# VH-VL binders against o27280, part 62

Target 1, 266 residues: o27280
Amino acid sequence: MDSMNVPEVLEIKRIVEESESVKTFIFSWDFRREVRPGQFVMVWDFRDEKPMSVSLIDPVRSEIGISIRRVGEFTDRVHGLSEGDLLGIRGPYGRGFELMGRDILLVGGGIGMAPLAALADEATARGMRVDALVAARTADELLFLDRLEAAGVNISTCTDDGSCGFKGFAHERLLTLEENHDMAAVCGPEPMMFQVMRILDERDVPAQLSLERYMKCAVGICGQCCLDDTGFRVCAEGPVFWSQELSRVREFGRYRRDPAGRRVPW

## First folded at step 3 (VH-VL)

Design n28 (framework fv_libevitug)
Fold by ESMFold2-Fast, scan of step 3:
Structure n28 (fold): chain C 266 residues (1-266), chain A 122 residues (1-122), chain B 110 residues (1-110)
Amino acid sequence: as target 1 above (266 residues)
Amino acid sequence: QVQLQQSGPGLVKPSQTLSLTCAISGDSVSSYSAAWNWIRQSPSRGLEWLGRTYYRSKWYSDYAVSVKSRITINPDTSKNQFSLQLNSVTPEDTAVYYCARDYTEGLYFDYWGQGTLVTVSS
Amino acid sequence: QSVLTQPPSASGTPGQRVTISCSGSSSNIGSNYVYWYQQLPGTAPKLLIYSNNQRPSGVPDRFSGSKSGTSASLAITGLQAEDEADYYCQSYDDSLSGYVFGGGTKLTVL
């Protein structure tokens, strides 16, 4: 019975370089603390604490992995760490993804593939047919392709510059794929997720979407993590939401809230 | 090597629209690694960020609260440039206007245009 | 009024060390990187320091940056006549959702 409000100091067992800007940090984990795809942990470098999605869940090896993109001061410091160094981890938090049916579509953009990679592992272990649409700005920013291939996932790629796979955006590529899934899971930039959600809604495919960017507020301070119209707190009720829940939110894909609660365009 | 070249009139009458353009060479205005900003400088207010436009899945623009009701920043992919339109100008809008590039991840300005002095006077 | 606070002026003689301070709050410098720009008379600002303490190619190693809490400093060692310029700090402010600048420091080389 571990306290999820106190960071456990864990040794970095292994570091995998996923791309020039993304690393996966792997830790030994006691699976009496259940971790599900779509959940996040708070990562503490003994100065700052930031939410990070779990990207690897491996009960056989007793390991979890956390994939971190280098985007600021905290992540830059963490990227400077080596195997054997220590990080504080608390959690997991959030409700994670739910699986249903026999056929699932994953749509991931950039680092949004991190929680979806963990979901792909669980879905394939369950015997589901998994199709993944992996989208990025350039070929060098496509993540987890080798891991998805090894898991038996049917992969489609999409880059904005055409350097790998379809040239164009995730939603444009999705329009060319077969409309035959019992559910979908989507994670990436909010505008991408909004466009993908609209297509999936038109196809009557129930989808779950992960709102990673709003996980910056673990306590729900001043409503920073709240979505307009519903009062959802991403840290408490998310980060994963069903598409029908998000379709009722006027802000999704159009506006976000700044720290003062002001509506700011995407 | 990235270069930013500004153009536009340096004199604008009060209540009119201030319009400037910034032509980009050495990078694409739709480059995902960059955002395209307008910053002004006056003796009374110093350096003041006005807003930016950038490409992701589609075009986005962010604006400083102080000018948000009067400002539009638009890309032009065919000419590889972006523009500033500032409506209902007053003498307080008199400043040297700069365009500048930032990294979306870095939040700093690595290349600047030459600057354009805009005087708002009747 | 500028959001970040800098002294309006600083001075030194050739070979001397000078420092320029930049003070902010938890919503800007306290949570984000600090950047420094050099502006020579009649020119646009040029990036001098990024990410608190990093130098772009071509910037001499006598320029350095540091950050502690809600404050930052630019240090110039071995001061030279060509360093006479205006210096500006810059950060991002989470509460304003925008970039913020210091008021600038006019450095005079005596």
Scores: ipSAE 0.000, ipTM 0.401, lowest interface PAE 17.3, mean pLDDT 82

Design n29 (framework fv_libevitug)
Fold by ESMFold2-Fast, scan of step 3:
Structure n29 (fold): chain C 266 residues (1-266), chain A 122 residues (1-122), chain B 110 residues (1-110)
Amino acid sequence: as target 1 above (266 residues)
Amino acid sequence: QVQLQQSGPGLVKPSQTLSLTCAISGDSVSSYSAAWNWIRQSPSRGLEWLGRTYYRSKWYSDYAVSVKSRITINPDTSKNQFSLQLNSVTPEDTAVYYCAREGSDWYEFDYWGQGTLVTVSS
Amino acid sequence: QSVLTQPPSASGTPGQRVTISCSGSSSNIGSNYVYWYQQLPGTAPKLLIYSNNQRPSGVPDRFSGSKSGTSASLAITGLQAEDEADYYCQSYDDSLSGYVFGGGTKLTVL
C-alpha cells in the first residue's frame, strides 16, 4: 500500500498513436509489483493527477501501457509529451478482471476497449477463446482492432452511424451473436453497459463491468461516489464489478449525479 | 396491455401472517426492465411503499424500513406472479394493498392491481 | 405524517388553473425524479406525470409537472369536473433507500 502510494517518476519509453484522440504511453515496469487487467494507475504530470486504466501489460518486455483520450487540459498536456519525457506513476489500484471458463466475450465501447485489450492479451495467453464486440459512434473511434487481431481474437464491430460493421448499438449487435460464452467483460459508456448487461443476464452469462467513475474511490478520493439505493457502497471496490453487484444499483445505466448531487439522465 | 390481478383473503387476525398474490399478464415477472412492488393505502398513513422484487441474473428484494423485519416479497416464475407475506399483523396494518409494476425506462409505477382491502381484526 | 408534504386540499372552478405543491428535502426531491398519480374514488392510483414533467400516453396536455430544488408542482389548466380526485406526488429517498409519497391533495371542482 505504502510503496504503491508514492509516485515513481518514469520515462515515456514509447508512444503509440491509436487514433486522432487516443495515445498509448508505454513505460518500463518492475513486475515484482503485479498489475492485472482492469486495474488503474494515477498519472501525475507534476501539476495534476488523474486515474488511467492500464491498457497493456507485458511481463516479457517488462512494460505497461496507459491509453489516454484527449478530453481536457490535463490530457491535452500529456498528449503534448514526447518519448523520453517523464511522468509520475503510482499504483496499481482497484479490483481487476477475473478470468474463468474457456470461452469469453469482451464488449467495449470507445476508450473502454483499453482495459479490455489488456484482458484479451491475458485470456489468449491462457489459451482461452476470445470474441470481442468493438463498438463506437464512428469508424475512426474504433480502437485496438489491430492488437486484438494480432492476439487471435475473433472480432465483431458496430458503429452508431454504420461507417464500419453493423449499423447500430452494441446491445443490438450482441443480440445477433451466438450465446455460448462462459463469461463476459464489458467496458464503455454506462448506458451501453447496462443494455449489454441485461442481455447477458437473460442468457445467464456472468459478466464483469468496469466503471471508470469509481477509480478515485479506490485511492481514498470519494467525492464522486455515494451510497446507492441498496446501501451498497459501489465506490469501496471498483472499478470492476460483477453484474450481480451492479444489478442492485438502481442508478446504473439510468441516471448520473451532477456536481450538486441531483439525478440527471445520461 | 399489462394487467395485474390481486387475490388473497380480506380478513386477517392479529399476530397472523397477511398473504396476498399478484398475477401478471402482458409481461414476465422475470422481465429485466421491471420491478414488482407492494404499496398500501390507509386513511391514517396515506400511500406507503412496502417493498419490491426484481430479476437481475438472480432475484433481489428491497423493503421499506418500517416493515423490513416482518415482510417478504417473493416471485413465482412458474405462475408468473409475485406475493406479499407480512408477519405479526396488527390493526395498524389494515389498509388497501396494491401491487404495482415499476418500470419501464424511468422507474415509475405505471400499472397497478385493482387493490385488496385487508382488515386486521378478531 | 408523510415524508413529502402536500396541501391536504385544493379547489377550483371549471376552466381555471390549479396548482398542487409537493415539498421534500435534498435526499428525495432534491436528488431524484418526481412522479404524480391521480386517484379517482374507489380506484387504484393512475400514473399522471413521470420524470418531473413527462406525460404518459393518454394523459391530456392540460396536466403538467415541474420541479425546482427540493419542491415540485403539478399544474392543471382548463380544470374539468372529471379532474376531481386525490393527487399524490412520489419520489425516491436516498437516506431511506425507498420510495416515498406525499400525503395527497383532495382536489374539489366547485
Scores: ipSAE 0.005, ipTM 0.450, lowest interface PAE 12.1, mean pLDDT 84

Design n3 (framework fv_bamlanivimab)
Fold by ESMFold2-Fast, scan of step 3:
Structure n3 (fold): chain C 266 residues (1-266), chain A 122 residues (1-122), chain B 107 residues (1-107)
Amino acid sequence: as target 1 above (266 residues)
Amino acid sequence: QVQLVQSGAEVKKPGSSVKVSCKASGGTFSDYAISWVRQAPGQGLEWMGRIIPIFDTANYAQKFQGRVTITADKSTSTAYMELSSLRSEDTAVYYCARSPGYSSGWYGFDYWGQGTAVTVSS
Amino acid sequence: DIQMTQSPSSLSASVGDRVTITCRASQSISDYLSWYQQKPGKAPKLLIYAASSLQSGVPSRFSGSGSGTDFTLTITSLQPEDFATYYCQQSYSTPWTFGQGTKVEIK
């Protein structure tokens, strides 16, 4: 019996405080269930269930990590938990990142660095050169810099307010990085991802972008997982899409949908 | 403007340790990575490791792992390199050097300290 | 580790000469290559970064070219102050590594 769609109740083995608003929750994991960077799990606190990207994949220690930003009632409750407490985990779900070539550019904004941190680990383990552009509004919101540096990743930073690294947006910093890459992976706010995608397209760099959208269920049945123009369902066909696939989606980078399905501007 | 100033020459015995300092002035210390590069007499340049002070993270060349420690003190804008279990082969000039792209290295080492001569002899 | 090999190890030149130094990486390093000049008893000085970008304050007679594995530093009209040792360096992957150096000596 395949129990992938039934929540397992797992003990929180370790909690890493990544910032004032972000924590990584680490669980023992049975790697008979393969997990790849870019996939997500459903996290259940015995009241509500929410999708969360996998940010650590460590088969040597038999561990996975899930990084969660405190933004509402569910995440506030989860942040209140301690080592030894229990959470329900279902999955993994979704299409993970595909690695190609010898060198990769990662472009992450805020919590979007979470799936990219797991990807960085896999890329470095494969012997690829990894460059990461880490973007945030302020220095306090830059994530995983210590982990990326420890992995041998070449890091560039930018903050909107100039409190760390380049002063400006991710796409403005990217324009100063004249480096050819075999591929790129991008995760962050959709407006950022749209601007970055345009630059990478002009440079003829194939890019994969991760859409972390609102969802009611993990199996692609929920209409809130759909993209307006193509009918793609993020949890079934994503969350990772090639830039060519996203070029056909009118809503990408312009508006999003709330849990009720209403259009909300960025 | 931007200047890296290192501590003075040291003469050490085999088996001892040495700690070299590099004080940065001008510019923002925390916005850059600081590397340590050594040069034995008549030889080429050898990268030992780097620190990114804002993240308190140091990385080392495998050859020096276990013997080298690189640290930084943001309050004094000073980076340190400590090398233990000294051998005669560690006789060299030790330089600190700044990378403006944090860990990227794409911009090269734009400013260098004047060097610290470390002589190891019995 | 990425190995950097320079050619020649030394050369003799006269003021006004065109000098070319090459650097080869053991694997592709894209454009993560810098060139440095070092005079006796002094710290190295950055001349070129990103394979071909001239560092601020460096005379225009210095230029860099190349990508991937093969790189060249050119001095178009050698001046007396240019007699020095030149090093290439890759910063593509840690540990960062230098070439063995090329000594430019007066003829």
Scores: ipSAE 0.005, ipTM 0.404, lowest interface PAE 16.3, mean pLDDT 83

Design n30 (framework fv_libevitug)
Fold by ESMFold2-Fast, scan of step 3:
Structure n30 (fold): chain C 266 residues (1-266), chain A 123 residues (1-123), chain B 110 residues (1-110)
Amino acid sequence: as target 1 above (266 residues)
Amino acid sequence: QVQLQQSGPGLVKPSQTLSLTCAISGDSVSSYSAAWNWIRQSPSRGLEWLGRTYYRSKWYSDYAVSVKSRITINPDTSKNQFSLQLNSVTPEDTAVYYCARDTYEFSGGFDYWGQGTLVTVSS
Amino acid sequence: QSVLTQPPSASGTPGQRVTISCSGSSSNIGSNYVYWYQQLPGTAPKLLIYSNNQRPSGVPDRFSGSKSGTSASLAITGLQAEDEADYYCQSYDDSLSGYVFGGGTKLTVL
């Protein structure tokens, strides 16, 4: 059955306000369709469709959650919805995170904590020790702290403005944390992920990084999805990549492209 | 390559039903990423969206409020086409009728259009 | 009367910049994407701009879109004779639950 390629119209069962700009939309889910942390779904408001990472996976309650930051017309419309309203959900798609070893470090920036929150739940359920570095510009933008604490996660925070935890950037805070982890998972702004990746590489910690811009490529919606300036010609299925795959990408963490294809700094 | 090919009568009498068909090649009428639209154009009213049909676990149709009481847009999966039926036509329904596709890729923009069919409503 | 308001005509000479405006309300342009279409005589409209400012493959960079509040504009730089056409804006209207178009602008290249 090709059920993952057909949008299912689902009722919004519950909405959790995570911050002033982020809400989690919770739906009943039939777990005969497996969904794994790091995968995404296409969310359809009956006009536009956008990829969103799955942030809650709860087979006991038969629920999934999708966390959405308000950042444009689509997300503004979705934020205007109420419990009982309908959204189309198609998926899941993409590569999920792989867990290995006994100890995992999660490094999340802003909404990048959404897929990592689902991963934290799975890792703790498997008996792993989970350390999370949660980063944001301000204290009000730190996400999922209560949920991570309830799951037994060891939490460190940092904010650019010093309003909560360490004052500074995620990579600066990472330098003050324990060096020994069997693996790491990282999700957030690309400049943050690049700096974090470099530190983890120096520590010989294998890391998986989730790149939002590759979510559409994993579904095959965009034209040519390849590693820019690396000589890799074929679209690799994302959004999760191992750090060694990204270390050779000239643009990763340094530049983005404008609509004319010109490099612009982050 | 996607192509939309229209067929149907160019002359309809007042009070009769206008019926047009749009044949699809290069895509499926039941494609989950697409919706199939009817849009008309007249000198007096310009471009008017009339409605659409699309498959998302089941068939849905949306209609413009101005025509909702007399319009039906239906898919035919066996022939890979969709149709417009507009009941109780008046001279004000005289227009060039286009079928058009919108997709998730263009966020609801109409990326492929049929050739257009001039429909004249007169006795 | 169209739901979105465009000037009925615009003109320019080759090489000039021309802008075509599209005005709406909070229920349409203020809340939703804007699209632009070019229609050459005797042809179906062609998608020129989607999602306020994005171009489909094959549309020259001299065409650009922008949106501010309840208004949008199409800019054509380096105007060419082949740009002589009708231009239509489109959005979605939340109160009508449907797509809406502007009345169209006939662009004359002098």
Scores: ipSAE 0.000, ipTM 0.403, lowest interface PAE 17.6, mean pLDDT 83

Design n31 (framework fv_libevitug)
Fold by ESMFold2-Fast, scan of step 3:
Structure n31 (fold): chain C 266 residues (1-266), chain A 123 residues (1-123), chain B 110 residues (1-110)
Amino acid sequence: as target 1 above (266 residues)
Amino acid sequence: QVQLQQSGPGLVKPSQTLSLTCAISGDSVSSYSAAWNWIRQSPSRGLEWLGRTYYRSKWYSDYAVSVKSRITINPDTSKNQFSLQLNSVTPEDTAVYYCARVGDYYESYMDVWGQGTLVTVSS
Amino acid sequence: QSVLTQPPSASGTPGQRVTISCSGSSSNIGSNYVYWYQQLPGTAPKLLIYSNNQRPSGVPDRFSGSKSGTSASLAITGLQAEDEADYYCQSYDDSLSGYVFGGGTKLTVL
C-alpha cells in the first residue's frame, strides 16, 4: 500500500518507438502490485511527476509499458532517455476498465489507444472477440496497429485527412460498423468520445470512457475534479466512467474548464 | 478565482539584493499541478522568464541561464506564497517584475499574473 | 535578444484582419505548443491563446492562433480600437530548458 505513494526507481528495460512523437517505456514489474488496463502511474524523472496511462501489462514477462507522447518539457526530457536509464514510478492509480460479455468494441483516438491496447490484451486473454476503431488526424498518429493485429484484433482505421483508412472522424466511421457489441471502451479527445458515446447509447451498447483530465485527481484532491455545477466529484472513481454516468454531465464533450475555471467549448 | 498579489520595495541600490514576494489566493503553492514563475519586463529586453518553483514529490526550482548564479525562488507553504531574491543587482535589472502561475502539467502558459512591481536600481 | 522573433509593430483600421507572426526553431515552436498574450498599457499580460489555437473563456472568437513548422501566427479579424495593445508569443525551448518569449508586437489601430 505504502509503495503506491513512494516512487520506485526502475531501470528502462526497453524503449519502443511507436511514432515520431510517441514512445513506450518498458519496465520490469512486480505483479504483487496488481495493474489493470485503464489505470495510470506517476512517472518521475527526478524533477517532475506526470500521470501516464499503462499501455502494456505482461505478467508472463513481468513487464509493464508506459506510452508517452512528446508535448512539452517533461515529456521531451523523458524522450531523451535510453535503455538502462532510471525513472521513478509510483502507482498504479485510478479505476480500471471492467469487461463484460463476449464481444467488445474499442474506439481510440491518438494517444488514447495506449490504455486501450492494454485492454485489448486482457480482453483477448479472456477469450472475447475484439473489434478496434483506431482514429487519428493523420496516418502517422495511428498507434499500436501491429500490436493489435498480432493479438488477433479486427482493426478499422480512420484519419481526418484520409491518409489511412476511412476519411473522416471516428464517429462517422463508427456509423459504418456493426451494431452488435456487448460493450465498448473509448479513449481519446473529449469531442470524439462524446460523439461516439451518443452513437453507442442509441445502439444500447454499454460503454466505458477514460477521461485523461481526471488522472491527476485520482492521486489527490483538486478543484478541477468537479464535472458540473451539481458538485459531482470524479477523483474517487475516475478516470474510467460508464456512459450512463457521463451522459448526465453537462460538461462532457461540450465544454472544458479553461485556466480561470470557466466553461469553454471544445 | 486564483489571484496573485505582489509586494516588495521598488527601490534597490546597485550591488544589493532585490527581494519580492507573491501571495497566492484560490490555490495552494504546493499544488502538484502548478508551477510558480517570476518574469520581468524592460523596454530593452521585453518579457524575460527568470525561473520557477513547484512541488511534485519534493520542491524543485529552475532558473534562466542569464540569472542562475544570482537568483533564488523559494516557496513558503505556511503563508501560501513564493518569493524572488536576486543578488548583486545592476541598473540592467531595472524592470517591472511579475509573478505568474503555470497551472497545468502538459502546458507551459501563464494563466494568472500578479499586478507587477516596478523595481528601479538606482544609486 | 528575444529567442522568438516577432515584427516590432503592426497596424490596421477597424474591421480589417491583422496577422502577427512568431518565428522560432525546432527546439521551441517546432517541438512545443505556442501561447499568445495581450498586454494593455499599464497592465499585466493576459492569456489570449493557448495550445497553438485554443481560446480561454472571455476571449472573442475574432482572435485565433495557428502553427506551422517552426512558426506561429495570431490572427485578429474585425479589428477594434480596444485591440490596440502589445502582443507576445511564448513557447518552451528544449535546448534552454525554459520558457521563451517573443520580442512583442505593438499593434496600432489607425
Scores: ipSAE 0.000, ipTM 0.408, lowest interface PAE 17.2, mean pLDDT 83

Design n32 (framework fv_libevitug)
Fold by ESMFold2-Fast, scan of step 3:
Structure n32 (fold): chain C 266 residues (1-266), chain A 123 residues (1-123), chain B 110 residues (1-110)
Amino acid sequence: as target 1 above (266 residues)
Amino acid sequence: QVQLQQSGPGLVKPSQTLSLTCAISGDSVSSYSAAWNWIRQSPSRGLEWLGRTYYRSKWYSDYAVSVKSRITINPDTSKNQFSLQLNSVTPEDTAVYYCARDHYSEIGYFDYWGQGTLVTVSS
Amino acid sequence: QSVLTQPPSASGTPGQRVTISCSGSSSNIGSNYVYWYQQLPGTAPKLLIYSNNQRPSGVPDRFSGSKSGTSASLAITGLQAEDEADYYCQSYDDSLSGYVFGGGTKLTVL
C-alpha cells in the first residue's frame, strides 16, 4: 500500500474566510510526509474527491492549509463544513516549484495565488527578494495580500474593473513592471498564464507555471491531458511545468477539450 | 500579409554543403506564434519535412531523423530570415526546396510557403 | 517513400463528386490531426483543409475533409476543371517526432 494513495481522515482545525467565495481549511500535518509549494492533495468529502493546491505549509505549527473556491456542488458542500468536521486528505502529489536565484516574481490570478502564497513563505524564509503581481476580476477577489505583506513581499495589484490597483489584466500590468528577476512562478486562469509566459519568455526569465487541468495527469487519471493538438505527449509529472515545456503545447491558453476531444474556447 | 522569398544556388556538387535562405516579410522570424520550416519535394520521395526553427525565450530547432546528422536550420534576426545548411549532399538530395511557416497560435499546419528553389546535385 | 498512403491518381467529370483517401497508422492519423494541400502545376502547395475538416477563408465549400480511425478523406463535390491538381495529406507521426506527408494524388478532370 502506498501511504500517499490512502486518504487520511483529518479534523478541520481552523477555517479562514479569505473572501466571500474562498476559504482556507487548516489541518494538523505530520511533516514526516514532506509537502512542498506547488504540490496538491486530493480532498475527499466521503462522496467526491477533488485536487486542491496546498496554500499553507507550516512545520513550526505542524499545519497545512488548503484554499478552496466555491464553484460547484463539491466545493459548496465543503464550504458548508465547520471546525471539528472531517475530510479525507490523500497526497501530496505532483512536482513542486523549484526556487533558484535571489530575486523572484510571482504572478497569481484569483485562486491561483493559493499555491503562490505557500511559495512566497518558502522564498522569504530562504532570504530571497519576492515581488508578487496579484490579479483578480475585482478587489474582493484579490487573495492573501495581508499574508504576503507580513512575509515582506513587494506587492503589485491589478483588477479587470479597476477597483484596486492597476486597471487591466495581469499581462498589461506586468509590461509596466521592472524586468529584474532570476525566475518567475505563475498560477491562474490559463489565458492569463499564457500571456504572462510570453512576456517572461521575451525577457529571458525562466518561469514555472502551475496548471490545474494537469493535476489529474500527475496522479495518472486523465488520458486526454497526455496529447496536444500536434501529437506531442504532455503527460509529464505536473502540475508545475517550465515555460519551455509549455511553449510547444498549442492548446495552452487557447482552448480546452470537452469529453469528446473537441476544442472549446476558454 | 506574410510572404516568404527564397534564394540560393541551383547547382551543388556532391559532398559539398547546400545553403538556402528564406527572407520573411509581414511577420518576424522571432515571432512567438510562428515556427519556420524547410520542406523538399522530389519525384522519388514526394514531400519531405526536413526541420524547423522557432523562438521561445531561446532558439529551438527540430530536425527529421532522416537528415538530422547533416542539417542545420538557423535564424538571422537582424535580416529577418532563416537558412538551411545541408552537408555532404548526394544526387538523392536533388529536389525543389520550400520554406514554410507553421503557426503556433493555431494548430500546426503550413499556412504560407515560399516559391520553391530547384536544387540539382550533380558533378 | 511516403509514410501516409494515397492513391496515385483520381479522376472525375465536371459536376461529379470525387474522394481522395489517406491511410496511416495509430502513431500518425490515429493520434493527430490531418491537413490537406492543393498543388497546381509549377506552384507551391496551398493549404486546403486544416484540423481534419476545417476550411481556410477563400476555400470553396465544395471541399471537405473527414477522419475516421487511422484514415482520412478529402471530398470534392461539384468538380470543376480548375480543381485539376495534385493533392497531399499531412499529419504528425509520434514515433518519428516529425511531420509526415502522403505520396500525393493527381486529380484529372475529364
Scores: ipSAE 0.000, ipTM 0.435, lowest interface PAE 13.8, mean pLDDT 83

Design n33 (framework fv_libevitug)
Fold by ESMFold2-Fast, scan of step 3:
Structure n33 (fold): chain C 266 residues (1-266), chain A 123 residues (1-123), chain B 110 residues (1-110)
Amino acid sequence: as target 1 above (266 residues)
Amino acid sequence: QVQLQQSGPGLVKPSQTLSLTCAISGDSVSSYSAAWNWIRQSPSRGLEWLGRTYYRSKWYSDYAVSVKSRITINPDTSKNQFSLQLNSVTPEDTAVYYCARGEPDYFYYMDVWGQGTLVTVSS
Amino acid sequence: QSVLTQPPSASGTPGQRVTISCSGSSSNIGSNYVYWYQQLPGTAPKLLIYSNNQRPSGVPDRFSGSKSGTSASLAITGLQAEDEADYYCQSYDDSLSGYVFGGGTKLTVL
């Protein structure tokens, strides 16, 4: 009962080095507890617990993958682990992506490609046509290109510095693409997602956006997971939101809040 | 290719109302992704943002505190334009007035500017 | 009085690096992006830098922006005669609920 709220201690089965700063940790998973693209889990290193998006969902092999970028003390410790070591996993939590139509556009920035890689697998398995716009600051930070290609995804890249693909931001690249899609899914830095959402709204393309904000409570009652105007709780009502919901939120894409509620610009 | 074309009188008497219009081509005044701004520039005060109007589910307008009691910025969807009305003008309102396109709620830059209109407030 | 503070003038010779500072507070630059405009004599301001450090299409890579705390700067490397213009920084001020500009810097190419 409520087993998803109790941490399960799992052995790291395999580690994939995605880049110098990103690793995917793969675990055996009992799919009697469903996991969908766009959901997250709480990862516990027996000291701290942090939310991480599920980046691989493989019911045939009975495996899930969790991709983690090295950005602080917790992630540094987790990156120091080896195959055979143990982590606590609680979840999954949150609303996953919904698929509709025949054609989908994925727009991902940096580690935001992690939940979109899982979504790409599901969309291609359903016979959908998948186009992905993969954005990063530099070529070395582009993630999952080989995995997306293996899944049959049509890939466009852009980097801020021009080291791979289009030189510029995701929204600038999107403006040069004329293809229409039945839906889109977007995940990455909030400023990128806001600009992409505006373009998709103007084109009348329904979009789902994943807010990968820092979360301190998996239940969703915690105020630190809330968006200002609407009171949406990322872990309870998200992390995936339709663009119609986010277009009316004044803080989206402008600033975030730290644990003290202080406004911090992007 | 978005262009803004300004029109209105260049001379206004003190205590009267200043009225300027900005005609939009290449975009819609009710475009969800645009905010329509008025900015003025004088040697003594430099660049001053006066206010903006934009459409979401309804029309919104934001005004600079310094002019809020005297200013109205209105869209006209039928003519695809927006206007500035500034009441009770004084010689301190003498400036070059610009209309400009910006973003409504995330980015606060103005990417397209009108040519500017010199307005002199004198008797 | 301008809300953001810029030096009123700056100068350099062709090929040199010049920097123009812009100082604000926690309610503007400390909480929001900084933008820069170039104004040639007799023309409207032109967007030169957006979101602290990004360049619009058509702006030479000699122009760059940066932000630290409550201050920002515009750097021009390889200074050229055509760079002679007025430069304005701009941000948004949360306490005023409005756009704010610097007083402008007149750049002279000697």
Scores: ipSAE 0.000, ipTM 0.399, lowest interface PAE 16.0, mean pLDDT 83

